# Ledger of designs, part 29: VH-VL binders against Coenzyme F420H(2) oxidase (fprA)

Target 1, 148 residues: Coenzyme F420H(2) oxidase (fprA), of Methanobrevibacter arboriphilus (b1a7s3r263to410)
Amino acid sequence: VTIVYDTMHYSTQKMAHEIAEGIMAEGYDVEMFFLHEDERSEIVKSILDSKAIAIGAPTINDEPYPSIGDLMYYLKGLRFERTGIKRKAVTFGSMGGKGGTPASLGKDLGEYGFDVVDTCEVYYVPDEEENKACFKLGQKLVEEAKKI
Short names: E, the ipSAE of ESMFold2; O, the ipSAE of OpenDDE; V2, 0.75 times the mean of E and O plus 0.25 times the DockQ between their complexes.

## First folded at step 19 (VH-VL; framework fv_dargistotug)

Design z1 (from x1 with heavy chain Y31W; at its last look DockQ between E and O 0.94; V2 from the best seeds 0.00; counts 0 for: pae E 2.2 > 2)
Fold by OpenDDE, look of step 19:
Structure z1 (fold): chain C 148 residues (1-148), chain A 120 residues (1-120), chain B 106 residues (1-106)
Amino acid sequence: as target 1 above (148 residues)
Amino acid sequence: QVQLVQSGSELKKPGASVKVSCKASGYDFTWYAMNWVRQAPGQGLEWMGWINTNTGNPTYAQGFTGRFVFSLDTSVSTAYLQISSLKAEDTAVYYCARSRYTMGRWFDYWGQGTLVTVSS
Amino acid sequence: DIQLTQSPSFLSASVGDRVTITCRASQGISTYLAWYQQKPGKAPKLLIYGASTLQSGVPSRFSGSGSGTEFTLTISSLQPEDFATYYCQQLKSYYTFGGGTKVEIK
């Protein structure tokens, strides 16, 4: 399972880690990438080798955080629908206002050939219940991936 | 509040078996793996392994395979360490400690420890 | 396995002293390191994780630094309650502990 995220104030990062915890609680390995630090080619390679992915970014100015844009553009060009595998995906992100990034990312991933199974969005810093939701999101992703 | 409460001290003969319990409370038991750490008298800390509290899958550190068995009773949020064919060198305090599942996660809460003494 | 070597094994100090303990890893572990304090007859207590992040409730006189293969725990001004044994722990590949550093009263 590949998790890719960026963050502004570490909220989306916290979400990513909780998703990872959920995945690993199910006994599966996770490769986690931080867009601010990791190379896109490595991220894409990991995604290609994964049956399931989680992609997250915060919302800024009512749009997905800009850094996620180049990755999504990359994924679009790879034509995952032609790979013969319908990979499972979840999207997540934090917001300080209207939000919408998880839904936006999910829509795009769906168009790229992924099966988006669920999303998670939090307002500012996730509370305990929201953390649990992210944990459960990871578990759900694994459960869906097992069907492939 | 988070608590890990272990069973009491044990005195055993060589060749016997012992089962130490670690009861967790104050948090979701499945959110954290349970680790076991051994400390012989006057010695340092030794990580023995951990058990996935969600799947029940144990992982044993090198040197702690065979006679050491991790198990769970999730209905009571309890982890167990069983040691069979006890030896004198097994005399130590055994700790349970929780950690998250992901890499880089630390042991934030510990049990109070269980002294196991093996003597003829 | 990743080995951790602490130095010194024993350290004598007085109240008010600045104390520094070193932990060296046999290979690079980035910032995957934690520090614990243990008093006689008690379980270890987490002090620092991620090499430099202070655990909630731990006094600010404790600090951690380092990355890669060398790490340090510093007590800026030793207090009476700080006389104990300190352990480093690598968190990169499963878990291993250093041999410990006993801080004693001079």
Scores: ipSAE 0.826, ipTM 0.924, lowest interface PAE 0.5, mean pLDDT 96
Fold by ESMFold2, look of step 19:
Structure z1 (fold): chain C 148 residues (1-148), chain A 120 residues (1-120), chain B 106 residues (1-106)
Amino acid sequence: as target 1 above (148 residues)
Amino acid sequence: QVQLVQSGSELKKPGASVKVSCKASGYDFTWYAMNWVRQAPGQGLEWMGWINTNTGNPTYAQGFTGRFVFSLDTSVSTAYLQISSLKAEDTAVYYCARSRYTMGRWFDYWGQGTLVTVSS
Amino acid sequence: DIQLTQSPSFLSASVGDRVTITCRASQGISTYLAWYQQKPGKAPKLLIYGASTLQSGVPSRFSGSGSGTEFTLTISSLQPEDFATYYCQQLKSYYTFGGGTKVEIK
């Protein structure tokens, strides 16, 4: 499983780590990528080698953080609907205002050929219940990916 | 109030077996892996391995792959360490300690330790 | 197989002293290092994780630094309750501990 995220104040990073915990609790490995530090070609290679992905970004001025947009555009061009594999996906993010980034990313991934199984969004920093939701999101992603 | 409560001390003869329990409370048991750590008298800490509390799959450190068995009873949030064919060198305090599953995660809560003494 | 070497193995210090303990890894471990305090007859207690992050409830006189292969635990002003044995632990692979550093009253 491949997790790609960007973050402004560490909240999305904390969510990514909790999702990874849930995946690893099911006995599966995770590759994690931080968009500011990792190269796009490595990220795309990992996604192509995976049956499941998690994509996260914070909301800025009620819009997704711009760096995720570049990745999403690239994924659109790869035409995953042609591969014969319906990869599973989840989206996640933190908000400081109205939110909506996970749902928007999920809609786009669905159009790109992914089966988006769930989303998770938190206000600023995840609390205890929100951490549990992220953990469960990781478990759900693995459960759905096993059905492929 | 996270708590790990271990079973009481054991006095055993060489060749016997012992089973140490570690009962967890105050948290979701399957959120954390369970680690086992040995400390011989007057010696340092030695990581023995861990068990995935969600799947039941153990990982053993080198030197602990034969006579040492990790197991669980998730219905009572309890991890077990069984040591068979006890030797005098197995005399030690055995700790359980929890960690998250991902790499780089520390042991934030420890059991009180169980002294196992192996003497003829 | 990642080996940790702590230095010194033993030190004697007075209340109020600044104490520094070093931990060296045989290969790079990024910041995947924790520090523990153990008093006689008690389980180890987590002090520092991620090489430099202070665990909740641990006094601010404790600090950690380093990355890669060289790490340091510092106690800025030693208190009576700080006389204990300190262990580093690498958390990259097979979670080995350092040999320990015993801090005693001078």
Scores: ipSAE 0.477, ipTM 0.802, lowest interface PAE 2.2, mean pLDDT 86
ESMFold2 (binder alone), look of step 19: mean pLDDT 93; pTM 0.951

Design z2 (from x1 with heavy chain Y101F; at its last look DockQ between E and O 0.95; V2 from the best seeds 0.71)
Fold by ESMFold2, look of step 19:
Structure z2 (fold): chain C 148 residues (1-148), chain A 120 residues (1-120), chain B 106 residues (1-106)
Amino acid sequence: as target 1 above (148 residues)
Amino acid sequence: QVQLVQSGSELKKPGASVKVSCKASGYDFTYYAMNWVRQAPGQGLEWMGWINTNTGNPTYAQGFTGRFVFSLDTSVSTAYLQISSLKAEDTAVYYCARSRFTMGRWFDYWGQGTLVTVSS
Amino acid sequence: DIQLTQSPSFLSASVGDRVTITCRASQGISTYLAWYQQKPGKAPKLLIYGASTLQSGVPSRFSGSGSGTEFTLTISSLQPEDFATYYCQQLKSYYTFGGGTKVEIK
């Protein structure tokens, strides 16, 4: 499973780590990427080798954080609906205002050929219950990916 | 309040078997993995392996395959270490310690340790 | 298969001394290192995780640094309760412990 995220206050990074814990709790490996530290070509390669992905970004003034947009544009061009499997996906993120980034990313991924099974969005920093929700999201992603 | 409480000390003869328990409380048992660590008298810490509390799948360090078995009972939040065909060299304190599942995660809480003495 | 070498294996120090313990990994482990304190007859206690992050409730005189292959635990002003054995642990693969450093009263 491939997790790609960007973050501004480390909240989305915390969510990504909890999702990874849930995936690992089910006995599956995770490869994690932070957009500002990792090269797009390696991220795309990992996604192509995965049956499941998690994509996260914070919301700024009801708009997606710009760093993720470049990746999403590239994924659009690859036409994953033609790869022979329908990969599972989840989206996640933090918000400081109205939010909506996980839903927007999920809609886009669905159009790109992914089966988006759930989303998770938190206000600012995840609390204990929201951390457990992210953990469960990771478990759910694995459960859905097994159905392929 | 996170707590790991281990079963009491054991005195065994060579060839016998022992089962050490580690009962967890104060947290969601399946949210953390359980590790086992051995410390022979006067010696350092030796990681024996861990068990995934969600899948029940153990991972054993080199040298701990065969006579050492990790198991769990999630209904009572308890992990077990069973050692069969005990040898004198198995005399040690055995600790349980919890960690998260991903790599790079530390052991934040430890059991008090169980002394297993194997003597003829 | 990642080995950790702690140095020194033993040291004698006085209350108030600055104590430095090193841990060297046989291959790069990023910041996947923890430090533990163990007193006789007691379970180890976590001091530092992520090479440099202080565990909650641990006094600020303890600090950790390093990445890759070389790591350091420092006690800025040794206190009577700090006389113990200290272990490093790599957390990248198979969770190997260092051999320990016993800090004794001089």
Scores: ipSAE 0.540, ipTM 0.819, lowest interface PAE 1.7, mean pLDDT 86
Fold by OpenDDE, look of step 19:
Structure z2 (fold): chain C 148 residues (1-148), chain A 120 residues (1-120), chain B 106 residues (1-106)
Amino acid sequence: as target 1 above (148 residues)
Amino acid sequence: QVQLVQSGSELKKPGASVKVSCKASGYDFTYYAMNWVRQAPGQGLEWMGWINTNTGNPTYAQGFTGRFVFSLDTSVSTAYLQISSLKAEDTAVYYCARSRFTMGRWFDYWGQGTLVTVSS
Amino acid sequence: DIQLTQSPSFLSASVGDRVTITCRASQGISTYLAWYQQKPGKAPKLLIYGASTLQSGVPSRFSGSGSGTEFTLTISSLQPEDFATYYCQQLKSYYTFGGGTKVEIK
């Protein structure tokens, strides 16, 4: 399972870690990538080798955080729908206002050939309940991936 | 409040078996992994391994395979450590401690410890 | 298998002293290190995680620093309740503890 995220104030990062915890709780390994530090080629390689992915970014100016844009553009060009595998995906992100990044990312991933199974979005810093929800999101992703 | 409460002290003879319990409360038992740590008298801390509270899958550290068995009863939020064929060198305080499932996570809550004494 | 070496094993100090304990890893562990305090007959208590993050409720006189293979725990002004044994723990590959450092009254 591959998790890719960026963050502004560490909220989306916290979400990513909880998703990872959920995945690990199910006994599966996670490769986590931080867009601010990691190479896109390595991220894409990991995604290609994964049956399931989680992609997250915060919302800024009512749009997905810009850094996620180049990755999504990369994924679009790879034509995952032609790989013969319909990978499972979840999207997540934090917001300080209107939000919408998880839904936006999910829509795109769906068009790219992924099966988006669920999403998680939080307002500012996730509370305990929201963290648990992210944990469960990770678990759900694994459960869906098992069907492939 | 988060609590890990372990079973009481044990006195055993060599060759016997012992089963230590660690009951968790104050949190979702399946939200954290459970670790076991041994400390011989006057010695340091030794990580024995951990058990996945969701899958029940145990992982044993080097030196703690064979005679050591981790198990769960999730219905009562309890983890168990069983030691068989006890030896004198097994005399120690055994701790349970919770952590998260990913690496890089720390032990934030500990049981009070269970003294197991093995003597003829 | 990652090994941790603490130094010194024993340290004598007085109340008010600045105390520094070192933990060295056999290989790079980034910031995957925690520090614990243990008093006689008690379970260890988490002090620092992520090499430098203070656990909630722990006095600010405790601090951690380091990355890679060398780490330090510092007590800026030793208090009577700080006389105890301290352990470092690597969190990079499963878990292992250092040998401990006993801080005693001078």
Scores: ipSAE 0.729, ipTM 0.896, lowest interface PAE 0.6, mean pLDDT 95
ESMFold2 (binder alone), look of step 19: mean pLDDT 93; pTM 0.952

Design z3 (from x1 with heavy chain T55Q; at its last look DockQ between E and O 0.88; V2 from the best seeds 0.00; counts 0 for: pae E 2.1 > 2)
Fold by OpenDDE, look of step 19:
Structure z3 (fold): chain C 148 residues (1-148), chain A 120 residues (1-120), chain B 106 residues (1-106)
Amino acid sequence: as target 1 above (148 residues)
Amino acid sequence: QVQLVQSGSELKKPGASVKVSCKASGYDFTYYAMNWVRQAPGQGLEWMGWINTNQGNPTYAQGFTGRFVFSLDTSVSTAYLQISSLKAEDTAVYYCARSRYTMGRWFDYWGQGTLVTVSS
Amino acid sequence: DIQLTQSPSFLSASVGDRVTITCRASQGISTYLAWYQQKPGKAPKLLIYGASTLQSGVPSRFSGSGSGTEFTLTISSLQPEDFATYYCQQLKSYYTFGGGTKVEIK
């Protein structure tokens, strides 16, 4: 399972880690990438080798955080629908206002050939219940991935 | 509040078996892995391994395979350490400690420790 | 396996002293390091995680620094309750503890 995220104030990062915890709790390995630090080629390689992915970014100015844009553009060009595998996906992110990033990312991933199974969005810093929701999101992703 | 409460001290003969319990409370048991740490008298801390409290699968550190068995009773939020064919060198305090599942995560809560003494 | 070497093994100090303990890893572990305090007959207590993040409830006189292969725990002004044994722990590949550093009264 591959998790890719960026963050502004560490909220989306916290979400990513909770998703990872859920995945690991199910006994599956996780590769986690932080867009601010990791190379896109490595991220894409990991995604290609994964049956399931989680992609997250915060919302800024009512749009997905810009850094996620180049990755999504990369994924679009790879034509995952032609790989013969319908990978499972979840999207997540934090917001300080209207939000919408998880839904936006999910829509795009769906068009790229992924099966988006669920999303998670939090307002500012996730509370305990929201963290648990992210944990459960990770578990759900694994459960769906097992069907592949 | 988060608590890990371990079973009491044990005195055993060589060749016997012992089972130490670690009861968790104050949090969702399956959201955290449970680790076991050994400390021989006057010695340092040794990580023995951990058990996935959600799936029940254990991972043993090198040197702690064979005679050491991690197990669970999730219905009572309890982890167990069983040591068989006890040896004198098994004399130590054994701790349980919770951590998250991902690497890079620390041991934030510990049991009070269980002294196991193996003597003829 | 990743090995951790602490230095010194023993340290004598007085109340008010600045104390520094070093932990060296056999290979790079980024910031995957934690520090614990243990008093006789008690379980270890988490002080620092992520090499430099202070655990909630731990006095601010404790601080951690370092990355890669060298790490330090610093007590800016040693207090009577700080006389104890300190352990570093790597968190990169499963877990390994350092040999410990006993801080004693001079």
Scores: ipSAE 0.832, ipTM 0.926, lowest interface PAE 0.5, mean pLDDT 96
Fold by ESMFold2, look of step 19:
Structure z3 (fold): chain C 148 residues (1-148), chain A 120 residues (1-120), chain B 106 residues (1-106)
Amino acid sequence: as target 1 above (148 residues)
Amino acid sequence: QVQLVQSGSELKKPGASVKVSCKASGYDFTYYAMNWVRQAPGQGLEWMGWINTNQGNPTYAQGFTGRFVFSLDTSVSTAYLQISSLKAEDTAVYYCARSRYTMGRWFDYWGQGTLVTVSS
Amino acid sequence: DIQLTQSPSFLSASVGDRVTITCRASQGISTYLAWYQQKPGKAPKLLIYGASTLQSGVPSRFSGSGSGTEFTLTISSLQPEDFATYYCQQLKSYYTFGGGTKVEIK
């Protein structure tokens, strides 16, 4: 399983880590990428080798961060529907205002050939219950991926 | 508050078995793995392995396969260490300690330890 | 298994001294290292994780540094309650401990 995220204030990173804990609690390995520090080619390679992905980004000025847009554009061009495998996906993120980034990313991933099974968005910083929800999201992603 | 409470000290003869319990409270038991650590008298700490509290699958460190068995009862948030065919060299304090599942995660809470003494 | 070599195994120091304990790994472990303090008859207590991050409630006189294969625990001004045995632990694979360093009153 591949987790890709972008973050400004650590909230999305915390969510990504909790999702990874849920995946590993189900007995599966995870590869994590921070979009600003990791190369796109390695991220895409990991996604191609995975049956399940989690993509997260915060909302800034009511829009997704630009770096996520570049990745999504690249994923659109790869035509994942042609692989014959409908990979499972979740989206997540933190917001300070209007929000909506996880839903928007989920819609785009669906059009790119992914089966988006859930989303998770938190206000500012995840609390204890929201951390548990992220953990469960990781478990759900694995559960859905097993159906492939 | 997070707490790990272990069963009391045991005095056993060689060849017997012992089962040490570690009861967790103050957190969601299956969100953390459970580790076991041995410390012989006057000696250092020795990691014995861990158990995935969500799946129930144990991992044993080298040298702790065979006579050592990790198990769970999730209905009472309790992990167990069973040692069979006890030997004098098994005399030690046995600790439980929790960690998250991901690599590089430290042991933030420990049980108080259970002294197992094996003597003829 | 990744071996950890702690040095020294024993040291004597006075209250107020600066104490440094070294831990070397047999292979690279990034920053996946923790430090524990143990007093006689008690469970180990986490001091530092991620090689350098201080656990909540641990006095600021404790600090950790290092990455890769060499790591240090430093106590900037030793206090009476700091006389204990200190262990490093690698957390990359199969979670081995160092041999321990006993810090005693000089």
Scores: ipSAE 0.495, ipTM 0.809, lowest interface PAE 2.1, mean pLDDT 86
ESMFold2 (binder alone), look of step 19: mean pLDDT 93; pTM 0.952

Design z4 (from x1 with heavy chain T30N; at its last look DockQ between E and O 0.92; V2 from the best seeds 0.75)
Fold by ESMFold2, look of step 19:
Structure z4 (fold): chain C 148 residues (1-148), chain A 120 residues (1-120), chain B 106 residues (1-106)
Amino acid sequence: as target 1 above (148 residues)
Amino acid sequence: QVQLVQSGSELKKPGASVKVSCKASGYDFNYYAMNWVRQAPGQGLEWMGWINTNTGNPTYAQGFTGRFVFSLDTSVSTAYLQISSLKAEDTAVYYCARSRYTMGRWFDYWGQGTLVTVSS
Amino acid sequence: DIQLTQSPSFLSASVGDRVTITCRASQGISTYLAWYQQKPGKAPKLLIYGASTLQSGVPSRFSGSGSGTEFTLTISSLQPEDFATYYCQQLKSYYTFGGGTKVEIK
């Protein structure tokens, strides 16, 4: 499973790590990528080798964080619906205002050929219950990916 | 409040078996893996392996395959270490300790330890 | 297995001394290292994780540094309650402990 995220104030990174814990609790390995530091070619290769992905970004001024938009545009061009595998996906993120980034990313991934099984959005920093929800999101992603 | 409470000390003869328990409280049991650590009298710490508390799958360190078995009872948030065919060299304090599942995660809470003494 | 070599194995010191303990890994482990304190008859207590992050409730006189293969635990001013045995642990693969460093009263 491949997790790709961008973050502003650690909130989305915390969510990504809890999702990874849930995936590993199910007995599966995870590769994690931070968009500002990791190269696109390595991220795309990991996604192509995976049956499941988690994509996260914060909402800034009611819009998705720009770096994740570049990745999404690239994924659109790869035509994943033609690979013969309908990969599972979840989206996640933090918000300070109106939000909606996980839902927007999920809609786009669905159009690109992914089966988006859930989304998760938190206000600013995840609390204890929201961390548990992220853990369970990782478990759900694996559960859905096993159906492939 | 996170707590790991282990079963009491055991005095055994060579060839017997022992089952050490480690009961967890104050946290969601399946969020953390459970590790076992051995310390012979006057010696250092030795990691024995861990068990995935969500799947029940154990991983054993080299030298701890065979006579050592990790198991769980998730209904009471308890991990177990069973040692069969006890030898005098198994005399040690056995600790349980929790960690997260991802690589590089430390052991933040430990049980109080269970002394197993094997002598004739 | 990744071997950890702690030095010194034994250290005699006075209250107020600056104490330095080293841990060397046989191969690179990034910052996947923790330090524990153990007093006689007690379970180990986590002091430092991620090579340099102080665990909650641990006095600020404890500090850790290093990455890759060489790591250091420092006690800036030794206190009476700090006389104990200290262990490093690598957390990259098949988690192994160092041999320990016993810190005693001089």
Scores: ipSAE 0.529, ipTM 0.816, lowest interface PAE 1.9, mean pLDDT 86
Fold by OpenDDE, look of step 19:
Parts: sequence; C-alpha cells; structure tokens
Structure z4 (fold): chain C 148 residues (1-148), chain A 120 residues (1-120), chain B 106 residues (1-106)
Amino acid sequence: as target 1 above (148 residues)
Amino acid sequence: QVQLVQSGSELKKPGASVKVSCKASGYDFNYYAMNWVRQAPGQGLEWMGWINTNTGNPTYAQGFTGRFVFSLDTSVSTAYLQISSLKAEDTAVYYCARSRYTMGRWFDYWGQGTLVTVSS
Amino acid sequence: DIQLTQSPSFLSASVGDRVTITCRASQGISTYLAWYQQKPGKAPKLLIYGASTLQSGVPSRFSGSGSGTEFTLTISSLQPEDFATYYCQQLKSYYTFGGGTKVEIK
C-alpha cells in the first residue's frame, strides 16, 4: 500500500500517519511519501507496485494544495486503466474553509482507473474521533484491496 | 485514563510454565499494539516482541522464539505472555507496553511489571 | 539488529547539575529514538520521543537532541526526583534499548 501526501500545517500529515496505522493494524506494509521531500518517480514506482493507494493534501484557496497537482498530472498520463488492475484508493485532507480536496482527488483518480472506496476530510487539526476515522479508512482500504 | 494492569508475581520451578496477563483499559484495545519487555534483576530492558491486537499476529524478537508465546483475549482487552520450560535465566520482571503499529512509535504506557522467579 | 550504546553507564551528580547522557546507534536511525526514565521497582516512563519531542507531562528541564547515530539526553538542572536509570530506545527497526545510564547522588 502506498500513501502519498503533502501538508501545510501538519494536519494532513497526521491523517496520513493514522491511515498508515490502520493499514498496519491489518498486517499490511505501507510505503509513505511526503511530496515535499520525495521524488515523484519513486512515488509513481511505488504506486505502480501497489494494489491500493491513499492520496492526501490540504485545501488552500478552495483548491487542492498545489504540490499534489504535478503528481496527479503524472498519474493521469500513466493510464492505469490499461494496467489490467483496478487499484483501490482513498483520499484525504484537511481544510480551513470550504474544503473539497479529497473529493477532487477522488474524482480524478476515478478517471485515471482507480476504484475510490472512501475519503476523509477534517477541519483544521483532527480530533481523536477524526483520527480514528482515518485509522478506519486505512483498514477499509486494505479490506477492499484484498478483493483484488 | 489509560492503564495496563499485569498479573501478580510468580514463583516457578525449572521446567514449569507461566502465563502473565496484561489487561488494558481506558482506550480502544485494538488501536494499539502490545509489546513485551523483559528485565532481568539488575539488568537493562530487553524488547521481546509485540502482538498485533487487531489480527492477533505475534512478532518475536531474536532470542525469544520457541518457549515464548504471545496471545490475546480481546473480549477482555487482555494480552498474555506464556513462557514454557522455564529456566533460571528466565527470572525477570516482564512488562507489557503499548505502541502504535507503525515503526517509529514509542512506548507511552507500561504495565507495572510482573516478577517471574524461577528457582529449584 | 541495531545496537545502542549509552555512555556513561554510571553518572554521579548533585542537585542543580547539568547532566548529559549519550546514546550511540550502530547505524543511522534518523530521529527514531526515545528516552525513558526508570526508578527502582517501577516501570519505565517515557520522557522523549522522536529524539527531541518532550512527552506530555514531562518537566521542561528534560531535552533530547541528535539525529543519525548520536543522541543526547540533557537534564538542565538535576532535581532530587531525577536520580534514576535512563534508557534510550531505537524505533527504526523493531525495538532495542541501550544499556542504561544510572544517575546517582554524588
């Protein structure tokens, strides 16, 4: 399972780690990538080798955080629908206002050939219940991936 | 509040078996993994392994395979450590400690420890 | 396995002293290191995680620093309740502990 995220105030990062916890709780390995630090080629390689992915970014100015854009553009060009595997995906992100990034990312991933199974979005810093929701999101991702 | 409460001290003869319990409360049991740590008298801490409280899958550290068995009773939020064919060198305090599932996560809560004494 | 070496093994100090304990890893562990305090007959208590993050409720006189293979726990002004044994723990590949450092009264 591959998790890719960026963060502005560490909220989306917290979500990513909690999703990872859920995945690990199910006994599956996780590769986590932080867009601010990791190379896109390595991220894409990991995604290609994964049956399931989680992609997250915060919302800024009512749009997905810009850094996620180049990755999504990369993924679009890879034509995952032609790989013969319908990978499972979840999207996540934090927001300080209107939000919408998880839904936006999910829509795009769906068009790229992924099966988007669920999303989670939090307002500012995730509370305990929201963290648990992210945990459960990770578990759900694994459960869906097992069907492939 | 988060609590890990372990069973009481044990006195055993060589060759016998012992089962130490660690009951968790104050949090979702399956939200954290459970670790076991051994400390021989006057010695340092040794990580024995951990058990996935969600799947029940145990992982044993080097040197703690064979005679050591981790198990769960999730219905009562309890983890168990069983040691068979006890030896004198098994005399130690055994701790349970919770951590998250991903690596890089620390042991934030510990049981009070269980002294197991093996003597003829 | 990743080995941790603490130094010194024993340290004598007085109340008010600045105390420094070192933990060295056999290989790079980034900031995957925690520090614990243990008093006789008690379970270890988490002090620092992520090499430098103070656990909630721990006095600010405790601090951690380091990255890679060398780490330090510092007590800026030793208090009577700080006389104990301290352990470092690597969190990168499963878990291993250092040998401990006993801080005694001079």
Scores: ipSAE 0.866, ipTM 0.937, lowest interface PAE 0.5, mean pLDDT 96
ESMFold2 (binder alone), look of step 19: mean pLDDT 93; pTM 0.952

